VH-VL binders against o60147. Designs and how they scored, part 350

Target 1, 175 residues: o60147
Amino acid sequence: MLEKNKYLYIFRHIQTNQVLLSQGNVLKKTALFQLPYPLQKPVAPNGMRPAKLRKDHWVPLLKVEFPNESMFQSVFMQLLNYRKYRSVQPLTSDLLKLPIPVRRRKIMRQEVPNTIADLADILNKEKFPENSVRLQLSDKSDSEYADWPPSVQIDSEEIKLSRGFREKTTVDEAR
Below, E stands for the ipSAE of ESMFold2; O stands for the ipSAE of OpenDDE; V2 stands for 0.75 times the mean of E and O plus 0.25 times the DockQ between their complexes.

## First folded at step 16 (VH-VL)

Design kf22 (framework fv_dargistotug; at its last look DockQ between E and O 0.04; V2 from the best seeds 0.00; counts 0 for: pae E 12.5 > 2, placed apart)
Fold by OpenDDE, look of step 16:
Structure kf22 (fold): chain C 175 residues (1-175), chain A 120 residues (1-120), chain B 106 residues (1-106)
Amino acid sequence: as target 1 above (175 residues)
Amino acid sequence: QVQLVQSGSELKKPGASVKVSCKASGYTFRSYGMNWVRQAPGQGLEWMGWINTYSGEPTYAQGFTGRFVFSLDTSVSTAYLQISSLKAEDTAVYYCARGSPYLSYGFDSWGQGTLVTVSS
Amino acid sequence: DIQLTQSPSFLSASVGDRVTITCRASQDISSYLAWYQQKPGKAPKLLIYDASTLESGVPSRFSGSGSGTEFTLTISSLQPEDFATYYCQQDYEWPTFGGGTKVEIK
């Protein structure tokens, strides 16, 4: 029995540029716990874990299609690990010199490119079959944050967004 | 094939400790999260929490903090549930189940369950 | 916590019957719902995930439908081996289970 293709959505927060990983095009509340920072108020834009999932604050960054579940699961877990690893690393002296708000903003701004780079790095290491992974970006220029292995086929079309961060369909267009 | 094999039944006295093991095989252990589910006699299923098998980070459901500890031995693809200061109400079958709360694949593989009986 | 209410709690049916079990969520959980079958003395078995996707190896007589707050598990033609307790489970938030539906032989 052939495994169905599996999708990875990466969402970014419109204010903080924090990222969440999702299997579906609708974020789960549990996704918030992917964020390394403890729950504190205010939630944004200080880079802390939001208390609530505001769907309107998240938009798709990219969509990845994997040929099977095993590949997806492996990459997903590794992405989580990369994020966690960064969160526990000591801050550089340069960052420590910055005011806390500025520091947090700078760190959060790097979350998107770091996540993209992480994905590419993971895929490079995994050595999946050529063109077996399909990558679609909301902004094509984001692909430039990494060197992609031959396993990755970048879609020429950008992700079409609708409210609720779902991919735009004909039904959505009618709304 | 994917298999989760749990340790055998336990009979403990109140205040004692128990450690249940769940050995995984047939897949990459660190690629899938491991959940723990409790089922009291004649009752429904209760999610206790899960452990990230890649990072080792545990997450506990409400009501399962303090006395419950999830741990791993990745070298033998095994997850552990330790319950300390056992109470009579801890009497239940405990299941390990493969899956991630971050994903929507459900818990697709289960251990056979471990009965823990706490009785004076 | 999201509460799942299953109905009915008990269901008597005969072999060949069409059986429908409902699961109602206390809030919108999109499609993040799974169905499990559990037989006495055995571990639960995943039947459906993501509301309507049939787990590999599960007979096609099982189907799931619904989204948002209302979900249903349907057994098109009940077989002898289908007498069991069925649970819905959401994972939109941290996982919670429904109370279960015991399908008994009439």
Scores: ipSAE 0.872, ipTM 0.943, lowest interface PAE 0.5, mean pLDDT 92
Fold by ESMFold2, look of step 16:
Structure kf22 (fold): chain C 175 residues (1-175), chain A 120 residues (1-120), chain B 106 residues (1-106)
Amino acid sequence: as target 1 above (175 residues)
Amino acid sequence: QVQLVQSGSELKKPGASVKVSCKASGYTFRSYGMNWVRQAPGQGLEWMGWINTYSGEPTYAQGFTGRFVFSLDTSVSTAYLQISSLKAEDTAVYYCARGSPYLSYGFDSWGQGTLVTVSS
Amino acid sequence: DIQLTQSPSFLSASVGDRVTITCRASQDISSYLAWYQQKPGKAPKLLIYDASTLESGVPSRFSGSGSGTEFTLTISSLQPEDFATYYCQQDYEWPTFGGGTKVEIK
């Protein structure tokens, strides 16, 4: 049976560490709307620009299996709202001092830990039955970004998707 | 329509100072950073730095951390470049250019340039 | 700083020719590269950003490609108004420009 309507898929960008949320195991072009975009460029209704999403730049971060579709939909919507809330917060003085490309990269590097923490916060508040939510990570050490409720069973096996090649990892720069 | 209009050409002697203005129109001034780019005669483009138009905080490229000062007057949507203690090697065209704060979109709008000539 | 090397420094071409300009980065800059056209006495004009996306109002004969360290600007059929100097520019960290490529009448 096709299980995609009770599964949450989260992808990360292999270079920038940006995060995209998906209802399916393949990213749709509409996932681009989760990324920040300047509203002043005339590219789409409400000032958004249609753009290509490079499939070879996005890899699995984690997968969550919920007991049913309604629980999935609730968590998915809440995750999107948490990301929206973070996106409208005032930037700190330290961030505002950086050149725009450097600032953007620094903010993007926080997307993985922030998304994992948000997911855990939502799951703690929802009070799902014990062991009813299965979490599978590409790197099990990423579970350390949050404290998980008893409802979450962290799969002992990592997501096994890999590529025959990959781009060099970007090194951090001085602020 | 987005437009950046710079002040006119300047002829200066060594040791003087100059202030170049860049007036923006057709967009929300505080939503886009303002970059400054130098082009010496017959040479390529050289990024000097930028100023955050929301906070007013300037950032200078290496080699521009001394005699060059970026500033703003947000009430008239204007950015300024001030160069003090002018030297002959400061002779160049100086451009202002708008940049996006979200994604790399290049510099999508440029001023017409201001020629600063430093000669005896 | 990230260094951008353009090749060639200048080229001679006729109207209707296919023109290709290369920009090589000293390190991986993902897709954070833009291309500009500059005519004598004028400000640069943005042609392409994010390596391959055409800026609004730019003719479709211009195209960009590449990622990582090597990027290409192509003009599929050179027009009289395309004789100019072309610059690449990275925006991965603090911006830097390539040295430019002057396209001249053959």
Scores: ipSAE 0.000, ipTM 0.483, lowest interface PAE 12.5, mean pLDDT 80
ESMFold2 (binder alone), look of step 16: mean pLDDT 93; pTM 0.950

Design kf23 (framework fv_dargistotug; at its last look DockQ between E and O 0.73; V2 from the best seeds 0.00; counts 0 for: pae E 2.9 > 2)
Fold by ESMFold2, look of step 16:
Structure kf23 (fold): chain C 175 residues (1-175), chain A 120 residues (1-120), chain B 106 residues (1-106)
Amino acid sequence: as target 1 above (175 residues)
Amino acid sequence: QVQLVQSGSELKKPGASVKVSCKASGYTFRSYGMNWVRQAPGQGLEWMGWINTYTGEPTYAQGFTGRFVFSLDTSVSTAYLQISSLKAEDTAVYYCARGTPYLSYGFDSWGQGTLVTVSS
Amino acid sequence: DIQLTQSPSFLSASVGDRVTITCRASQDISSYLNWYQQKPGKAPKLLIYDASTLESGVPSRFSGSGSGTEFTLTISSLQPEDFATYYCQQDYEWPTFGGGTKVEIK
């Protein structure tokens, strides 16, 4: 059931709660282009896309172990599509009434719960074999953002935090 | 069998346009990105950019942001490269290659290449 | 852009020789390096990705190693079908290719 497994790593930004998708615990610089908009200038930490990747500002949110590469690739591309779809949707009237900096912060704060819900939605629709997808979270309470299918086995052990290029101790990462 | 089949060679005058097609088969088209790679005669490989086959959003390498347009027809699993205002320096073989640049799996399937010749 | 410098740019070798090709990156790219083989008139073929992982169907005489800024491709016993041009390519950021290494018959 776990033949030729692949890992999905999801990171969040320590200040903005923006989310990045990765195949491993070392982010590529191109990961930043998953974020919807470039900064006007690289002068503010509250911008939508930072000018540079600062690996110590991104911490693991969750890790998923898939049975094979094709399943990983399919889920990865679908998650990118969900993020693109949200980025082009009209904002709610309540959001549009907010000052732009406040609006941006509220939008960014939704990325964690939205991404977790999107992942669960994809996994529910795919109907993977029972217990074939292993999910590990940095904070197990985050699993409460979604209803998980029988295919998902949620690991009892939380991910040990790893900040940027410095790791404490790694268990169940990338193996 | 994963296959990428490109359209045939093109002979064009400077200032004209060309549209190269790349038809994919044997895999889920929207699960893998599509890249375009240029190789001038006797020269090395040059990445031109990629298109997200799920969203249709293109990304162009530096130097390819003006006259080069990537597009898709997902109903026939086909990617396109259009080059406008052709110049002699555009004479090259153009490859499509499967791969998602956010991932580190390389370009694992390539089209056979399309020679575009630009001559006066 | 990340510059990749391959060395040598050209080499002559005999069937059975052990061949090594080096790719040096202008900055740390972790393990995000791939190797391709290209024969005249043909598309490139992926040999190795993620520095050292052999692509399916590639003969085991090919191997890759390295991390950070220096990477090698090794062919343990050169075969007639291995005379080709070899390219490294990084995908740490937007992809770039090395200049190539042409392997010819002595």
Scores: ipSAE 0.465, ipTM 0.788, lowest interface PAE 2.9, mean pLDDT 86
Fold by OpenDDE, look of step 16:
Structure kf23 (fold): chain C 175 residues (1-175), chain A 120 residues (1-120), chain B 106 residues (1-106)
Amino acid sequence: as target 1 above (175 residues)
Amino acid sequence: QVQLVQSGSELKKPGASVKVSCKASGYTFRSYGMNWVRQAPGQGLEWMGWINTYTGEPTYAQGFTGRFVFSLDTSVSTAYLQISSLKAEDTAVYYCARGTPYLSYGFDSWGQGTLVTVSS
Amino acid sequence: DIQLTQSPSFLSASVGDRVTITCRASQDISSYLNWYQQKPGKAPKLLIYDASTLESGVPSRFSGSGSGTEFTLTISSLQPEDFATYYCQQDYEWPTFGGGTKVEIK
């Protein structure tokens, strides 16, 4: 019996650097609801939840393979929690001094490093077996945003960046 | 093993309120979302929404806003569905089902269902 | 909302028969489709997730195929315990179910 998919894809928006979590290599429409910002016009890049999912606006940030489904599920939920937590935190005085558009952009720019740091923090706490988690990055330099625990093995190969990214799967091969 | 055990059948009058419980066991409660699915007598399945068991954030499907409230008691790994101002059309079996809608695993575990009958 | 149309709504078959149920989505949902079996008075049971992946514990006579807008559940050899109602469900958007297909004994 085949094990359940234990891959986590993290996508970033090419303009806003907002981050979405995905089990699959194809983003769900519901993925947009992961964003803590309300649905308002105009569409991003004003730090808002986009009205529509434009797949071509999202590129893979990283791919994570977990030891099993349970670990994946746990990490996924924790990542969502970290995001929510940040969204409800009071803005710093420095941010409040900035015009709203600038402020939003600055916050959005932090989404990628924050998400990476969150992932590392969660994995550090989980204490998975050594080299049991495989991490592949689109940009290796992004790994520098966090200290990774021994459980994480960073892949030497980078994810190819493409808009509308879809990695071939066994299902795709069968088509 | 994973188990979802729901509270027993309810008979209510129109305008009353009901609270259905769903107790989870056999897994880490906060690692999986909890969904609610309604099935009217002789009808199909209808997704009502889900609650993020980690954050407590509920999401309601269209048509299930206002009178329907999802809640949690994480200390006892229990999810709740409260329906207020009950109507006859609320008569149905209500299921809790484990699954995170953001993922593609489906609803892999279900409660046994709770029949709520609304009758004058 | 994504609409799922199942066909047929009713199917009469005999033990040993090959049974095929189709689910059509109103839009492309990639592989984000699940199949459930429900027997009278019981909760639904997950059979297939992600269009073609068999859920643990489900007999191998069940299989799912398709992507995009057309999906199929196949029972290679119908068993007595397989007489039930089957539902497709998409989770590309917020979950919606098909209308169901009742498989009855001929």
Scores: ipSAE 0.868, ipTM 0.936, lowest interface PAE 0.5, mean pLDDT 92
ESMFold2 (binder alone), look of step 16: mean pLDDT 93; pTM 0.953

Design kf24 (framework fv_dargistotug; at its last look DockQ between E and O 0.64; V2 from the best seeds 0.00; counts 0 for: pae E 3.4 > 2)
Fold by OpenDDE, look of step 16:
Structure kf24 (fold): chain C 175 residues (1-175), chain A 120 residues (1-120), chain B 106 residues (1-106)
Amino acid sequence: as target 1 above (175 residues)
Amino acid sequence: QVQLVQSGSELKKPGASVKVSCKASGYTFRSYGMNWVRQAPGQGLEWMGWINTYTGEPTYAQGFTGRFVFSLDTSVSTAYLQISSLKAEDTAVYYCARGTTYLSYGFDSWGQGTLVTVSS
Amino acid sequence: DIQLTQSPSFLSASVGDRVTITCRASQDISSYLNWYQQKPGKAPKLLIYDASKLESGVPSRFSGSGSGTEFTLTISSLQPEDFATYYCQQDYEYPTFGGGTKVEIK
């Protein structure tokens, strides 16, 4: 029996560094609703939810392969929770002192490292079997944002991008 | 095995309220979102929205804001749909269905449905 | 909202027949399409997810294909228990369903 997709893709916005979680290598529009600050006509950056999904503006940050669907689902939901939690936290005094554009940029810059750290933290807590989780990064240096548990095997190969800034798959090659 | 068990049929008058329950079992409740789908008699399926069972955040489809409220009791792995100010057009079978909107696995588990009849 | 148009709305077939149902999306939804079977008085049952992946426990006579805007559900050999209404559903955006295809016995 074929298991459902156990791959997590994390995408980064090329301009704002906002982060989206995805089941597949193609973002769907509802992924935008992961972003906490919707406006009627938002234009990224500034931490706002874009009005439209521009696929070409999102690139894979990392890919995670989980042992099974259940583990994937659990980690996925927890990541969403971590994000929500951060979004509702009061801004620090230091941030409040900054002009709004600067503040927003600074917050956005933190999304990538925060998400990576969140992932590591969640995986640390889950205590999955050793080397049962495979992690691929578009930039290997991003792995340095967190201490990874023994359950995580970092792939030496970086994510290969195809047209549209998604991972190249055999299906894509067939087109 | 995964099971979603909904509360029984309801007969209500216009203006009344109804609360449908959906009890989940056989899986980690907070790992999957819960969706609500409406089906009017003889009609197709209509997605009403979903609730994040981990964060408790509800999302309502267009047309299902205001009178429709999704809620949870995680202690008993139960999701609720409350409809207030019932109208005749609310007469339908309401389904809860497991699935996370941010994912694309489909709704792989469904409740048996709850018929809500609104009649004067 | 993404509109899904199923064709045909009604289909008469016999046991053993090859049945094909089509679902057209108003825009490109990649592979984010699911198929459901619903029998009278019962909840829908997921058959296919992600356009072509067979849900666990679903007979192999069911298959899905397509991407982008055109999708098909195929029943290779219709069985007595397959007479039902079938729905396509997309989750590229907020979920929407097709109008359904009722497969009836000829």
Scores: ipSAE 0.566, ipTM 0.862, lowest interface PAE 1.3, mean pLDDT 90
Fold by ESMFold2, look of step 16:
Structure kf24 (fold): chain C 175 residues (1-175), chain A 120 residues (1-120), chain B 106 residues (1-106)
Amino acid sequence: as target 1 above (175 residues)
Amino acid sequence: QVQLVQSGSELKKPGASVKVSCKASGYTFRSYGMNWVRQAPGQGLEWMGWINTYTGEPTYAQGFTGRFVFSLDTSVSTAYLQISSLKAEDTAVYYCARGTTYLSYGFDSWGQGTLVTVSS
Amino acid sequence: DIQLTQSPSFLSASVGDRVTITCRASQDISSYLNWYQQKPGKAPKLLIYDASKLESGVPSRFSGSGSGTEFTLTISSLQPEDFATYYCQQDYEYPTFGGGTKVEIK
């Protein structure tokens, strides 16, 4: 069994609702480069890159298990491309009328629904085998942001926020 | 079977340029990032940076931002390293190595290396 | 820039010995440490990723452990083909490599 890099972990920032994609259940510092605006030069309205990774500020949004690493890698790269494409698009005139802090918050609040919709769009286009992709959410109502293909099996059990993405030990399961 | 095949060794004079190729096969080229690693004779490994094979966007390690250029030809699944204004201290073996866009779990496939020798 | 310090830089051991190589990081890198083997004139080969996970096709005599700032690579029963230089490498940030540990078999 090839288990290396077949899991997609998506985190949400507890305050800003920004989203980070991860290959592991603990964020790397390099994940911050997914945010297009470094803290030092926040010149565009789409987000802000913190100088420091505060692990306690990022909580599980969802986890995806793919059949293999190759499928994971393909989806991960496409998600990054969707985010980059969106980050360079022109802003609407309504958004441009807002003070920069308000504008940033409104844009960042779309990252969760946008990321979920992007994931579903990719999975619908790739035509993965039926029931080959397991999706687990921290809040199952978030599945309503998209229409999921037959390849996706949505887990009935939510991710417990108090534990992050870490699995219970056998001792914890016996309690 | 994943393979990375690099171009042959080069002997150059100071001030010249060199372009090392790395042809990938056995996997979806644009799903994995391509890294470049340098090893001077008798010395350790030094990460030079990587290129996102989906977008073509390079990232260079500190110290490799001037004379070093990463590029791609996706139609033939090939990555390139170009070094301009060669110096004697550029004498090294240069490796390409497969990884994810965000440098996931190690470099699991390496090219055989290309020796670049710079001497007057 | 995360510095990795390997120790020892050189060791000599007999076939069948249990050997341990350590790698210390200048800051907490969680489990994001990999181990490579390199023989003279050849490319490095990934042995261990994510601190303790064995890469496919790598003999089970190799194992890794550690988290945070201190990591070890262990060869449980050294074989003649294990003569090589071993490198640790972190990918918590942009990659850096340790200085290497050269293993010679008596």
Scores: ipSAE 0.389, ipTM 0.779, lowest interface PAE 3.4, mean pLDDT 85
ESMFold2 (binder alone), look of step 16: mean pLDDT 93; pTM 0.951

Design kf25 (framework fv_dargistotug; at its last look DockQ between E and O 0.04; V2 from the best seeds 0.00; counts 0 for: pae E 5.0 > 2, placed apart)
Fold by ESMFold2, look of step 16:
Structure kf25 (fold): chain C 175 residues (1-175), chain A 120 residues (1-120), chain B 106 residues (1-106)
Amino acid sequence: as target 1 above (175 residues)
Amino acid sequence: QVQLVQSGSELKKPGASVKVSCKASGYTFRSYGMNWVRQAPGQGLEWMGWINTYSGEPTYAQGFTGRFVFSLDTSVSTAYLQISSLKAEDTAVYYCARGTPYLSYGFDSWGQGTLVTVSS
Amino acid sequence: DIQLTQSPSFLSASVGDRVTITCRASQDISSYLHWYQQKPGKAPKLLIYDASTLESGVPSRFSGSGSGTEFTLTISSLQPEDFATYYCQQDYEYPTFGGGTKVEIK
């Protein structure tokens, strides 16, 4: 068993701004079960989970490189838990005053900044070694949603792909 | 099995206070909000508001912003409704109910109700 | 506030009858409408959520339909244990309940 760098891939929906987390650079259909975060009910609320994964509707938001599987798994599971918490609590008065479609749009539009803030919060608490976690964004201004710990190195180069993520060249991906 | 068990009936004088308890079991208490619903004798159901069981922050419906206070004791998975300065019009059955209106699944579990009677 | 008007307020029917209860909303509430059954001296019980989804453990003779402003609860073959008051409830905005429909068995 070898220690290898591990990547967290985060996608944004082009219309709703919902967020999906992925271990791989291509979304699997099972990623849709993240929407909404799990409850005991057999069906998702109206309009919150697409029936089918349309890969052309999900674009790169950010990629995080971790030095090993253990760090990746810890952060990945914590991110999922943060999203569960946000999705199941009672609404604030400001949101409750709005019709459900408007509320849901406002909540979904917050998924990007909330996910980025949650990621930074987790990384700040984990006390990882300096510069051990490399973050690459599709829009560098999105880093402004959070204060990043010394463990995070923000890549100066934005993700330029318009569909999914691309692994490094064949030489770089020979693992 | 999800269960909400409320405290027993109360007979009170006008001007007194009452505190109704609602003890939850069979699920993770802090993962679901708690609602309060009133039913006056012979009348329909009226939503009073809810409380965030993780943070303890209440939200009250328009007519319930004064004498009604929601609170929690998370160590015993219990929600509370306190009514102060009781009036005859407060005579009703008070229900606790679990629900998450953001997700719009309805109120899927209810307490048995607590009758509060206010009379001189 | 969104007003829900139930009709009829009272309904008498025989065992085996098909019963339909209507809930009308004062504005378009999409499908954000739920149905409850309340027996005398008991708490309400969720029957149907999201207009048409049957709650677990609820008999299949109950069904819901509708969207927008008009919704129906149907009992395909009324049973003696269905004597109760039925309420609709929306959560499109601040939750509100309909006035109720009392079903009496003749």
Scores: ipSAE 0.116, ipTM 0.647, lowest interface PAE 5.0, mean pLDDT 85
Fold by OpenDDE, look of step 16:
Structure kf25 (fold): chain C 175 residues (1-175), chain A 120 residues (1-120), chain B 106 residues (1-106)
Amino acid sequence: as target 1 above (175 residues)
Amino acid sequence: QVQLVQSGSELKKPGASVKVSCKASGYTFRSYGMNWVRQAPGQGLEWMGWINTYSGEPTYAQGFTGRFVFSLDTSVSTAYLQISSLKAEDTAVYYCARGTPYLSYGFDSWGQGTLVTVSS
Amino acid sequence: DIQLTQSPSFLSASVGDRVTITCRASQDISSYLHWYQQKPGKAPKLLIYDASTLESGVPSRFSGSGSGTEFTLTISSLQPEDFATYYCQQDYEYPTFGGGTKVEIK
């Protein structure tokens, strides 16, 4: 029996750098509900949840292959909660001094590095077998946002950047 | 193996409250979301919402806000559905089902269902 | 909300028959469509997830196909235990179910 898909795609918004988690290379509308900010009519870049999913506004940040489905599920849930936790934390005095648009932009800019760091932190805690997790980045330099445990093997090839990422691969078709 | 065991059938009067439990076993409880699905007699399935078992954050479908409350007791890997101010139209079988709506695995495990009958 | 329309609502068939059930989505849901089997007095059982992937333990006579707005569940050779109600379900948006297809004995 074919194992369940154990691939995690992380997408970033091209304008706001907000981050969405996805099992597939096609984003669900429900993915927008991962964003901590309430749904409002204004479109991001105001640091809010977009009213609609514009697939062309999202590009892949990284792809992760996990050893099995259970580990994938665990990491996925933890990533969601790391992000949620940050969103409910009080803003620092420095941030509060900034105009709201500037503040929001600054917060959004941190989403990508924070998510990468979160992933690394979670994987460090999980203590997966060596080289059992395969990580492919759209920008290899993004790997520098974290110290990766031995369980993570960083792919030498970068994930192809495309808006509305829908690249079909043999691996994805095996889901 | 993965198991979801729900509490037994309930008979309630209109205006009363009911709390259905769903105890999970055979997997890491906090790694999978828990959904609630309603099925009125002779009718189809209706998704009520889900609860993030890691954070405890509930999400309710339209039509299931207010009187419906999802909760957890993670210490015993149990999810709860509470319905207050019961109405006759609440008569249905209620299922808990494992699954995270952000993913595409479907609901791969279901409780056996809990019949809630609301009658005067 | 995304509406799923199943056809037919009722299907009479005999053991050994090839059975096909269709599920139409009101909008493109990619492959985020799942199929369930439900027998009377029992909870639904996942058969196919992500349009075409067979759930573990499910007989190979069950298969799913389709993408976008049109999906099909196929039972290659209907067995006695397959008489049940089948539901499609999407989770591209918040989950919704089709109306169901009851497969009855002819």
Scores: ipSAE 0.855, ipTM 0.933, lowest interface PAE 0.5, mean pLDDT 92
ESMFold2 (binder alone), look of step 16: mean pLDDT 94; pTM 0.959

